# VH-VL binders against V-type ATP synthase subunit D (atpD), part 4

Target 1, 210 residues: V-type ATP synthase subunit D (atpD), of Coprothermobacter proteolyticus (b5y8b7)
Amino acid sequence: MASTVSPNRMTLLALKRRYTISKRGLKLLKDKLEAMVKAFRDLYTEFDRERRYIEELMEAFVELLNQYESETSPAVRDRIRSMQLFQVEYELSTRMVFNIKVPFLDVSLKRMDIPDLYLQTGPAFYKALSVYEELLPHLLKLASLRNALHMMSVEIEKTRRRSNALEYNVVPELERTIKWVQQYLDEMERSQTVRIMKVKSMLEKERGNA

## First folded at step 15 (VH-VL; from z1 with light chain R26S S27R)

Design g1
Fold by ESMFold2, look of step 15:
Structure g1 (fold): chain C 210 residues (1-210), chain A 126 residues (1-126), chain B 111 residues (1-111)
Amino acid sequence: as target 1 above (210 residues)
Amino acid sequence: QVELVQSGAEVKKPGESLKISCKGSGYRFTSYWIGWVRQAPGKGLEWMGIIYPGDSNTRYSPSFQGQVTISADKSISTAYLQWSSLKASDTAMYYCARETYTIYKDASATWYFDYWGQGTLVTVSS
Amino acid sequence: DIALTQPASVSGSPGQSITISCTGTSRDVGGYNYVNWYQQHPGKAPKLMIYEVSNRPSGVSNRFSGSKSGNTASLTISGLQAEDEADYYCSSYAGSDNYLVFGGGTKLTVL
């Protein structure tokens, strides 16, 4: 038995209240875990689709970048490296994913006014700019999705640990302790009834002998 | 213990409808996806689709989209696979399976079928 | 259609080690860790043997191991026993819609 438990009616009532609260808490944690795991799976599916699309864009971008570098003189490449080719515009937002505020960074690119370099670079440079304009927003979205998944995975693990502690440790111990206290009190009541009946029987014998 | 029990074998004629069942027990039925897998006689396994009984979210293999309907009744912990008009080519063993997961603290995750039903043999012939 | 390629059959003698391959692409087997392996004895439902490329679930003999190199995942069975004679399937989530696919299956014969 628990070494700190005194078997009386007050203790039994307190244990039953703890049991009821713990059972409600376990139900709530399992419902919460179910919802979080489903939300995680949905978000993971979005992340996986983005990752696969980015793989396609990255392969295209690297190939175009290699072609640009083979077709463009070092002097022109150095000139282009000193240019601001894009203006980055962003919006920081928050998504609520099952009570978790998750930051998202939405980004768009605006191509700056640059000199016409077509004769100096060829077409690969401009194709690479077009792919980059699409690639960078998707990369930053992927980073936001990865961060969201990480925040969710931490909460899922925390909720799983709490649920397991209630289900396999706290609730079973309360059940055992309640049963022990109840049985002890029932035995005391049975024993006291026998004592009372014996006293009454003895008193009836005294009056019958009077 | 986790158990998936499927309905019994069926013998049908082409053009008839059919609905087979998969009852899950020993776990929270609404918390896991249920997949349907086909195996034609002497052939390999084919993924048909999955359903999340908690909200009836359903996904089909492109090969089976429009061919079958996957549904669930969470009140009796049962998933269903149904045909509106059977063909002789639908003769196969059909398994249901529970999809479980491992989600890591670093946000990586994987999914896999940990428990399978015993199978339902569907025979469609004239 | 099947996106994961397995040999139709493999064979080995008791006590030998055998390897069953499962070949996909860089967008499924090569780039991701979603490969699972299932064993199916005749007339029985499949049983999970390996998940996430190399993880062995509880109750599966340590004679079974999984690995991958490049776009090919492998199931290795050491110390072959007669009871290992079965069909083996790999699976992975693959494609842009992340559908589940099974390999065509490999019949293992123990000589």
Scores: ipSAE 0.647, ipTM 0.852, lowest interface PAE 1.2, mean pLDDT 88
Fold by OpenDDE, fold request of step 16:
Structure g1 (fold): chain C 210 residues (1-210), chain A 126 residues (1-126), chain B 111 residues (1-111)
Amino acid sequence: as target 1 above (210 residues)
Amino acid sequence: QVELVQSGAEVKKPGESLKISCKGSGYRFTSYWIGWVRQAPGKGLEWMGIIYPGDSNTRYSPSFQGQVTISADKSISTAYLQWSSLKASDTAMYYCARETYTIYKDASATWYFDYWGQGTLVTVSS
Amino acid sequence: DIALTQPASVSGSPGQSITISCTGTSRDVGGYNYVNWYQQHPGKAPKLMIYEVSNRPSGVSNRFSGSKSGNTASLTISGLQAEDEADYYCSSYAGSDNYLVFGGGTKLTVL
């Protein structure tokens, strides 16, 4: 850039302004990045907690299912498979995660009143239903959290790239160019001063002889 | 170069208060978490907690919650670990360490200590 | 609490390759969490040797390598040297109230 810039006072001023703006921008990006990273960590922690909880529920659920299968006849199980056991209500909500809108799907499960179901199934079945009622919303939450993390990670990467570009390319280039222009101007001023002094000396000599 | 310099060894009696320090240099102190790690004599490393000097956000291990206080003074790039009342069981080497991170596009992330202080030996004896 | 299990001790002769294991669960090592390795010489501070399972920081010898299989992370030291005698700790993000957890440590003796 230094080779393409006309070295004059106006250019210098413009470069200095650009430098100031770039520096401010860099600061803002860094601050943003730090804030995002912090938020990301918090969200990641939440995600991890949720994942662990789900894993526990899933283990319990599988155990209960095994018990259910052992306690219930295939015919009854087939019947149950064909039944709507839950009324599922969905609510879409939005959570703001560091200025990112993340959709969350909240689900509410209502058990259907199925006549004689309690008579045909063992205790494991109902326990399994209870676990499922707890598990499904959490699974959806986990998915949403994952999505949020993904979105944040992308944004973090973009921000980082921009920050790096400013810090390691734009700002240094501006600094170099400013320095170069300044040096050029200083040299020009010196040269002019010398010329002026020479002229003055010549004029003084002419006056002294006249 | 990134450096963490800790305060010198301490010999204390039970019941006394103590504050040890960790000074960071060579990097933006406010942009990295500082963690404290305890190592009892002949024992392994124990994560105690961390602090973000930028806003003094602090997190403790449950094992150390209420037992110690972690703080930081960003103006002098220093983190602190302090006890209000020392116990003999607090005898250990204490390390501060800078926590760094990597976040990937697939939302995977990692945190680890990339730079460590030299350690501060705290001896609590009657 | 996430617990990382390491062997108490490992030994090898100079020039040999040794492996130190760090075993967790599907919730930690086997999951999304990366494992890091630290070397600690007697009376010295820990030093990061491997981060993110298999990456070496600058200045760390290429004799050190890391891998993961299932719920177990491994640190391999090839061409064992006397200077490698130290304690080695694995660490992982705990994702709970604890941000980081350390293994119990492994004492490596160079015979």
Scores: ipSAE 0.732, ipTM 0.889, lowest interface PAE 0.6, mean pLDDT 91

## First folded at step 17 (VH-VL)

Design k2 (from g1 with light chain A94D G95S D97L Y99A L100Y)
Fold by OpenDDE, last read:
Structure k2 (fold): chain C 210 residues (1-210), chain A 126 residues (1-126), chain B 111 residues (1-111)
Amino acid sequence: as target 1 above (210 residues)
Amino acid sequence: QVELVQSGAEVKKPGESLKISCKGSGYRFTSYWIGWVRQAPGKGLEWMGIIYPGDSNTRYSPSFQGQVTISADKSISTAYLQWSSLKASDTAMYYCARETYTIYKDASATWYFDYWGQGTLVTVSS
Amino acid sequence: DIALTQPASVSGSPGQSITISCTGTSRDVGGYNYVNWYQQHPGKAPKLMIYEVSNRPSGVSNRFSGSKSGNTASLTISGLQAEDEADYYCSSYDSSLNAYVFGGGTKLTVL
């Protein structure tokens, strides 16, 4: 960039302004990055906790289902499979995650009132239903959290790239260019001063000889 | 270059209070967590806790919760580990370490200690 | 709760390859947690040798490598040198618990 810039006072001023703006921008980006990374970690913790909880529920669910299967006839299970056991209610919501709007689907399951279901299926099945009721909303939450994390990760990467570009490319280049222009101007001024002094000396000599 | 410099060795008596320090340099101090790790004589490494200097958010190991206090002064890029009342069992080498991270595009992430202080030996004897 | 198990000691001759194991469970080493390795010489601070199971930080010799199989992470040191004599610790971070765990450490002796 230094070779393509016209070295004059106006250019120097412009470069200095750009430098100042760039430095401010860099600081802001770094601060933003720091804040995002911290928020990301917190969100990640939440995500991981949800994941582990879901895994626990799933294990319990599977065990209960196994018990149910052992306690019921295939015919009963077939009948149950054909039944609507739940009514699904859902609501769309949004959560702000570090200035990112993330959509959330809040789901709730309402158990249908099925006569004699308990007598037909037993306690294990009912427990399984309860676990399922707990599990489904968390699965959706997990998905939403995952999405949020993804969005944040992308933003973090973008911010990091921008920050790095400013820090390691733009700002140093501006600094180099400013230095170069300044040196050039200083040299020009010195040269002019010398010329002026020479002229003055010549004039003085001429006056002295007159 | 990233560097963590810890305060010098301490010799104390049981019941005394102590505060040791860890000063970070060569990086943005507020952007990285600082962890404390204990190593008793002839024993392994034990994680004590971590602190985020930017806001002083602190997390402790359950084993050290209430036993020590971790703090930081971001103005001087320094983290602290302190005891209100030392025990003989607190005799150990204490390390501070910078926690770093990797965030992947798939939203996975990892955390680990990449730089360590030289350690502070604390001796508690009657 | 994460627990990492290491052998107390391993030994090898110069030029040999040795492996140090770090065994956890399916919920940690075998699951979502990454294992990191630290080297500690006597009287010195730990040094990061391997992060995220198999990555080497800059400045670490390519003689050090990390791997994972099942619930066991392994640190392999090829071309063993006298300077490799040290204690080695595996470590893992659990984000859900916000906790670090270290293995018991392995003393490597170069014969």
Scores: ipSAE 0.827, ipTM 0.939, lowest interface PAE 0.6, mean pLDDT 92
Fold by OpenDDE, last read:
Structure k2 (fold): chain C 210 residues (1-210), chain A 126 residues (1-126), chain B 111 residues (1-111)
Amino acid sequence: as target 1 above (210 residues)
Amino acid sequence: QVELVQSGAEVKKPGESLKISCKGSGYRFTSYWIGWVRQAPGKGLEWMGIIYPGDSNTRYSPSFQGQVTISADKSISTAYLQWSSLKASDTAMYYCARETYTIYKDASATWYFDYWGQGTLVTVSS
Amino acid sequence: DIALTQPASVSGSPGQSITISCTGTSRDVGGYNYVNWYQQHPGKAPKLMIYEVSNRPSGVSNRFSGSKSGNTASLTISGLQAEDEADYYCSSYDSSLNAYVFGGGTKLTVL
């Protein structure tokens, strides 16, 4: 930048303004980054809690299914597989995570009344259904949280890159350029002063010889 | 350079109150959590808690919940660990540490302590 | 609660390679939790040696390496030197619990 800038007072002022703006921008970006990272952590905690909970439910679910399979005939299982066991109710909502709008799908399962289902399938199956009722909404929530985290991570990265660019490239370059221009102007001023002094001295000599 | 400087060694009696400090420098203090770790004589490291200086959000280990208070003053880039009433069992080295993080593109993240203070020895004896 | 188990002590001769283990469970070390390693010389503060199982911070010797297999994380020190004599702690952060856990520490003696 130094080689392409015309060193004058106006340029210096412009550079200083740009510097000030850049510094302010950098501060804002850092603040934003800080806020985002904090929010990200909070969200990550929530995500991880959901993940852990889901894992527990899944383990329980698998165990119950195994029990169900051991307690029922293949014919019964085939019949059950063809049945609609749940009515799904859902609502699309949005959650603001930091400054990011994230879609959330709120799902609830309503168990269908199926005659003699319990008698046909047994307690393990019913417990499995209960676990499933709990599991599905959380899975969807997990997906939404994951998406939110991803979105945030991308934004964090972008913000970081911008911040870094300002901090390590733009601002230092401006500083260097400002310094260069200032030095140039100072030198010019000195040179002018010297010229003026020389002229004065010459005039004085001429007056003295007259 | 990132540096955490802790207050000097303390000798106290049981029942006395104490507040030790950890001052961070060389980085944006409000952007990183500060953790406190206890090490009893001849024992291992024990995590006590962490604080976010930006808003003073604090998290404690269950073992230390209610036993100590972690605080921070962001204006002077300082974190604190304090006791209202010391016990002999509180005799230990106390470390503050900066918690750093990595956030990956796949939204995975990790947290760990990358810089540590020099430690503050607290001796509680009758 | 997450518990990390380390051997109380390990020893080796100069030039040898030693390994310190840190064992957790499938829910922590064997799962999504990363293990970090800290070195502590007597009377000194802990120093981060390995983060995220296998990454070395700047300034840490390449003699230090980390790995994980199953539920066990390992710190390997190759070309053992006298200066490596210290206590080593593994640690893990559980974001779901917002908690850090340290292993019991391993005393490394260089014979």
Scores: ipSAE 0.828, ipTM 0.939, lowest interface PAE 0.6, mean pLDDT 92
Fold by ESMFold2, last read:
Structure k2 (fold): chain C 210 residues (1-210), chain A 126 residues (1-126), chain B 111 residues (1-111)
Amino acid sequence: as target 1 above (210 residues)
Amino acid sequence: QVELVQSGAEVKKPGESLKISCKGSGYRFTSYWIGWVRQAPGKGLEWMGIIYPGDSNTRYSPSFQGQVTISADKSISTAYLQWSSLKASDTAMYYCARETYTIYKDASATWYFDYWGQGTLVTVSS
Amino acid sequence: DIALTQPASVSGSPGQSITISCTGTSRDVGGYNYVNWYQQHPGKAPKLMIYEVSNRPSGVSNRFSGSKSGNTASLTISGLQAEDEADYYCSSYDSSLNAYVFGGGTKLTVL
């Protein structure tokens, strides 16, 4: 820390410039953090609204499944569990969230033709199929939003760490070192021979090891 | 040290206008939402609304929409709560509070108030 | 529905542990909404005691703890002291509604 820095006027000026650059860098990191958190909050609101809508669809789906079980024989229900009821159509896209490119999976369902089945079930079965057709695309959208929030949270934490390192480590150490060098130079002006010999020795050591 | 300092107590008549203030210090004022919370005499806390001084984005509780105006002057780090026409029912203690957040490893998040002003008592005599 | 229900009052003797409840529904407290707790002494501003159900801010005594079970969040004060006598409010932010709600408050009396 202070013992590894050569106490001369050139070193003091370099430390002061580095302090100024570090303070500017800290402001920029805090500005970046502010913008990322605002973007995160907006995306989080979208995620929470989507999650709650899915809960409503899930409640409706469960209710219809219970009714379907009352209307349909166990043998028919077991057969339906083994059938492919939908064709899944999907595409991968990207969405920019702040400075982050986030993949999104867009999904739609096409119902397969199963003609004999409608004679062996009640109306709740087909209502449940309709709810599921809406439910699955929303579930995949929710997964995409969750992933986006996670990617943003990682970048937010990284930016927070960099900001904290400047604010609580780098800047205070520069302040402390600047004060130490200034005090040494003030004493040098009162007792020049001792200060000159120490500065020269420290410069020769640093140069010789570089 | 984060500090929120509110303007002094007010005694008003119904129909008068009023603007009370909340000055923030010890932090970047433009980076945090400032909320306003009402407490009627002997009653609990009620959220009124919130402002982001950085862009003046403002949100109101449905119960207070159109009843008050929330504003900020970022050049002097001050948020405001104002009434165009006071009612006797507006008699209450009014707090400003700084909103902050926590974002977790699982990307869940929450928002809450970490620092509060001392309160401004508004009395509207009828 | 974002209504939060608290008991009007709770009392305890010095050294006891007491618990203050805050009850919502399966869609808020029992679901995705986090609960925060504030302490308010008479004539003073509220002070944040617990955020995110169970986290303490720096400078808050470890005698204060929070928990959640089902639709109910709880604030527990162990080793009750005279200075703990105050009003306690639970609060929740709902991000889907962009709105805050406070419980009705609980008056803690230290006997």
Scores: ipSAE 0.672, ipTM 0.865, lowest interface PAE 1.2, mean pLDDT 86
Fold by ESMFold2, last read:
Structure k2 (fold): chain C 210 residues (1-210), chain A 126 residues (1-126), chain B 111 residues (1-111)
Amino acid sequence: as target 1 above (210 residues)
Amino acid sequence: QVELVQSGAEVKKPGESLKISCKGSGYRFTSYWIGWVRQAPGKGLEWMGIIYPGDSNTRYSPSFQGQVTISADKSISTAYLQWSSLKASDTAMYYCARETYTIYKDASATWYFDYWGQGTLVTVSS
Amino acid sequence: DIALTQPASVSGSPGQSITISCTGTSRDVGGYNYVNWYQQHPGKAPKLMIYEVSNRPSGVSNRFSGSKSGNTASLTISGLQAEDEADYYCSSYDSSLNAYVFGGGTKLTVL
């Protein structure tokens, strides 16, 4: 026995209804999982493209920082570290990934009025500022994409667990229980039919003997 | 019981067209990409391209772009590799393979071919 | 110039451990963990042995292991057996392009 369920017609009908609902639920979960995994893959592609581009920019930026360090005295470097070189403008937006609203931070940089430093530092400083101006928005976008992937991975795992529970536990148990109840009821009906036929045969003998 | 069953061996002449098939069973066909891999006689494996049967999105290796067409019919769970004009150099064994994935809780992920078809030998000779 | 370099052949005696190398660049093998390994017996389809550098799928013997160092991935087969004689291919996946590259393959001979 797959269950402690009593085998009668009302129980069989209830089990069949539960089976139908469970099978519908399983299909919906599998459809949802398929859509989420596809959306995750698309987002992951975007994330990886951003990561690769950032790696290129970072390599350029590091080389320019090395040149800046060799072109600029420690005193000038310390003064530059205390300066505000950029004004950062922020806008929080949302993007739909599958059916999940994911926050994205949209940024732009406006270069501040910088004192004339050409006599105190070389061209590498200004080239590094230009690379940084591009680098920072991409870094923040990468962080937003990483967060979106995390939110998706959690939902995918939850959906997979629910789908597995229906597919490998709930649905098979209902199938076994329905089969057992059906077989039990079929045997009871055969036994009842034999009893009715035996009674009818006995009654026909009594009529014929009378 | 995931299974990829490919169409039978083919013998063709240069210039003829050909369409070989790969039928997937035992899984939800639309949920996984199907890749095609070539193996010339005595040579190694070469990735040709990949298709997502759910929307027919395709990617081709630069070495094979424009030389073959990859397609799918999701209603019969079948992917196809097609040549409009075969060359003798197309003589090879062709495999289809299902791409699967692992997505981790930390949002990292990876992709790989877990099931392969038995291969279709295509021979092109004059 | 995306290519994965494998030795053409390696050999070993039964019971030995052998290692098959797969060398790429910092843009693939070195920088990312998308290296997979496939085994192919003569006349048969490839079989997945290792994914994500070092993960072993269900049903693959624990005699097979994978690792990487720098730009080189390695497949190690311990306790070499006659049935391990096959061709072995590494592959690298590029998630930004949804594309694969296979190495040239390594013929393992069991002496």
Scores: ipSAE 0.701, ipTM 0.878, lowest interface PAE 1.0, mean pLDDT 88

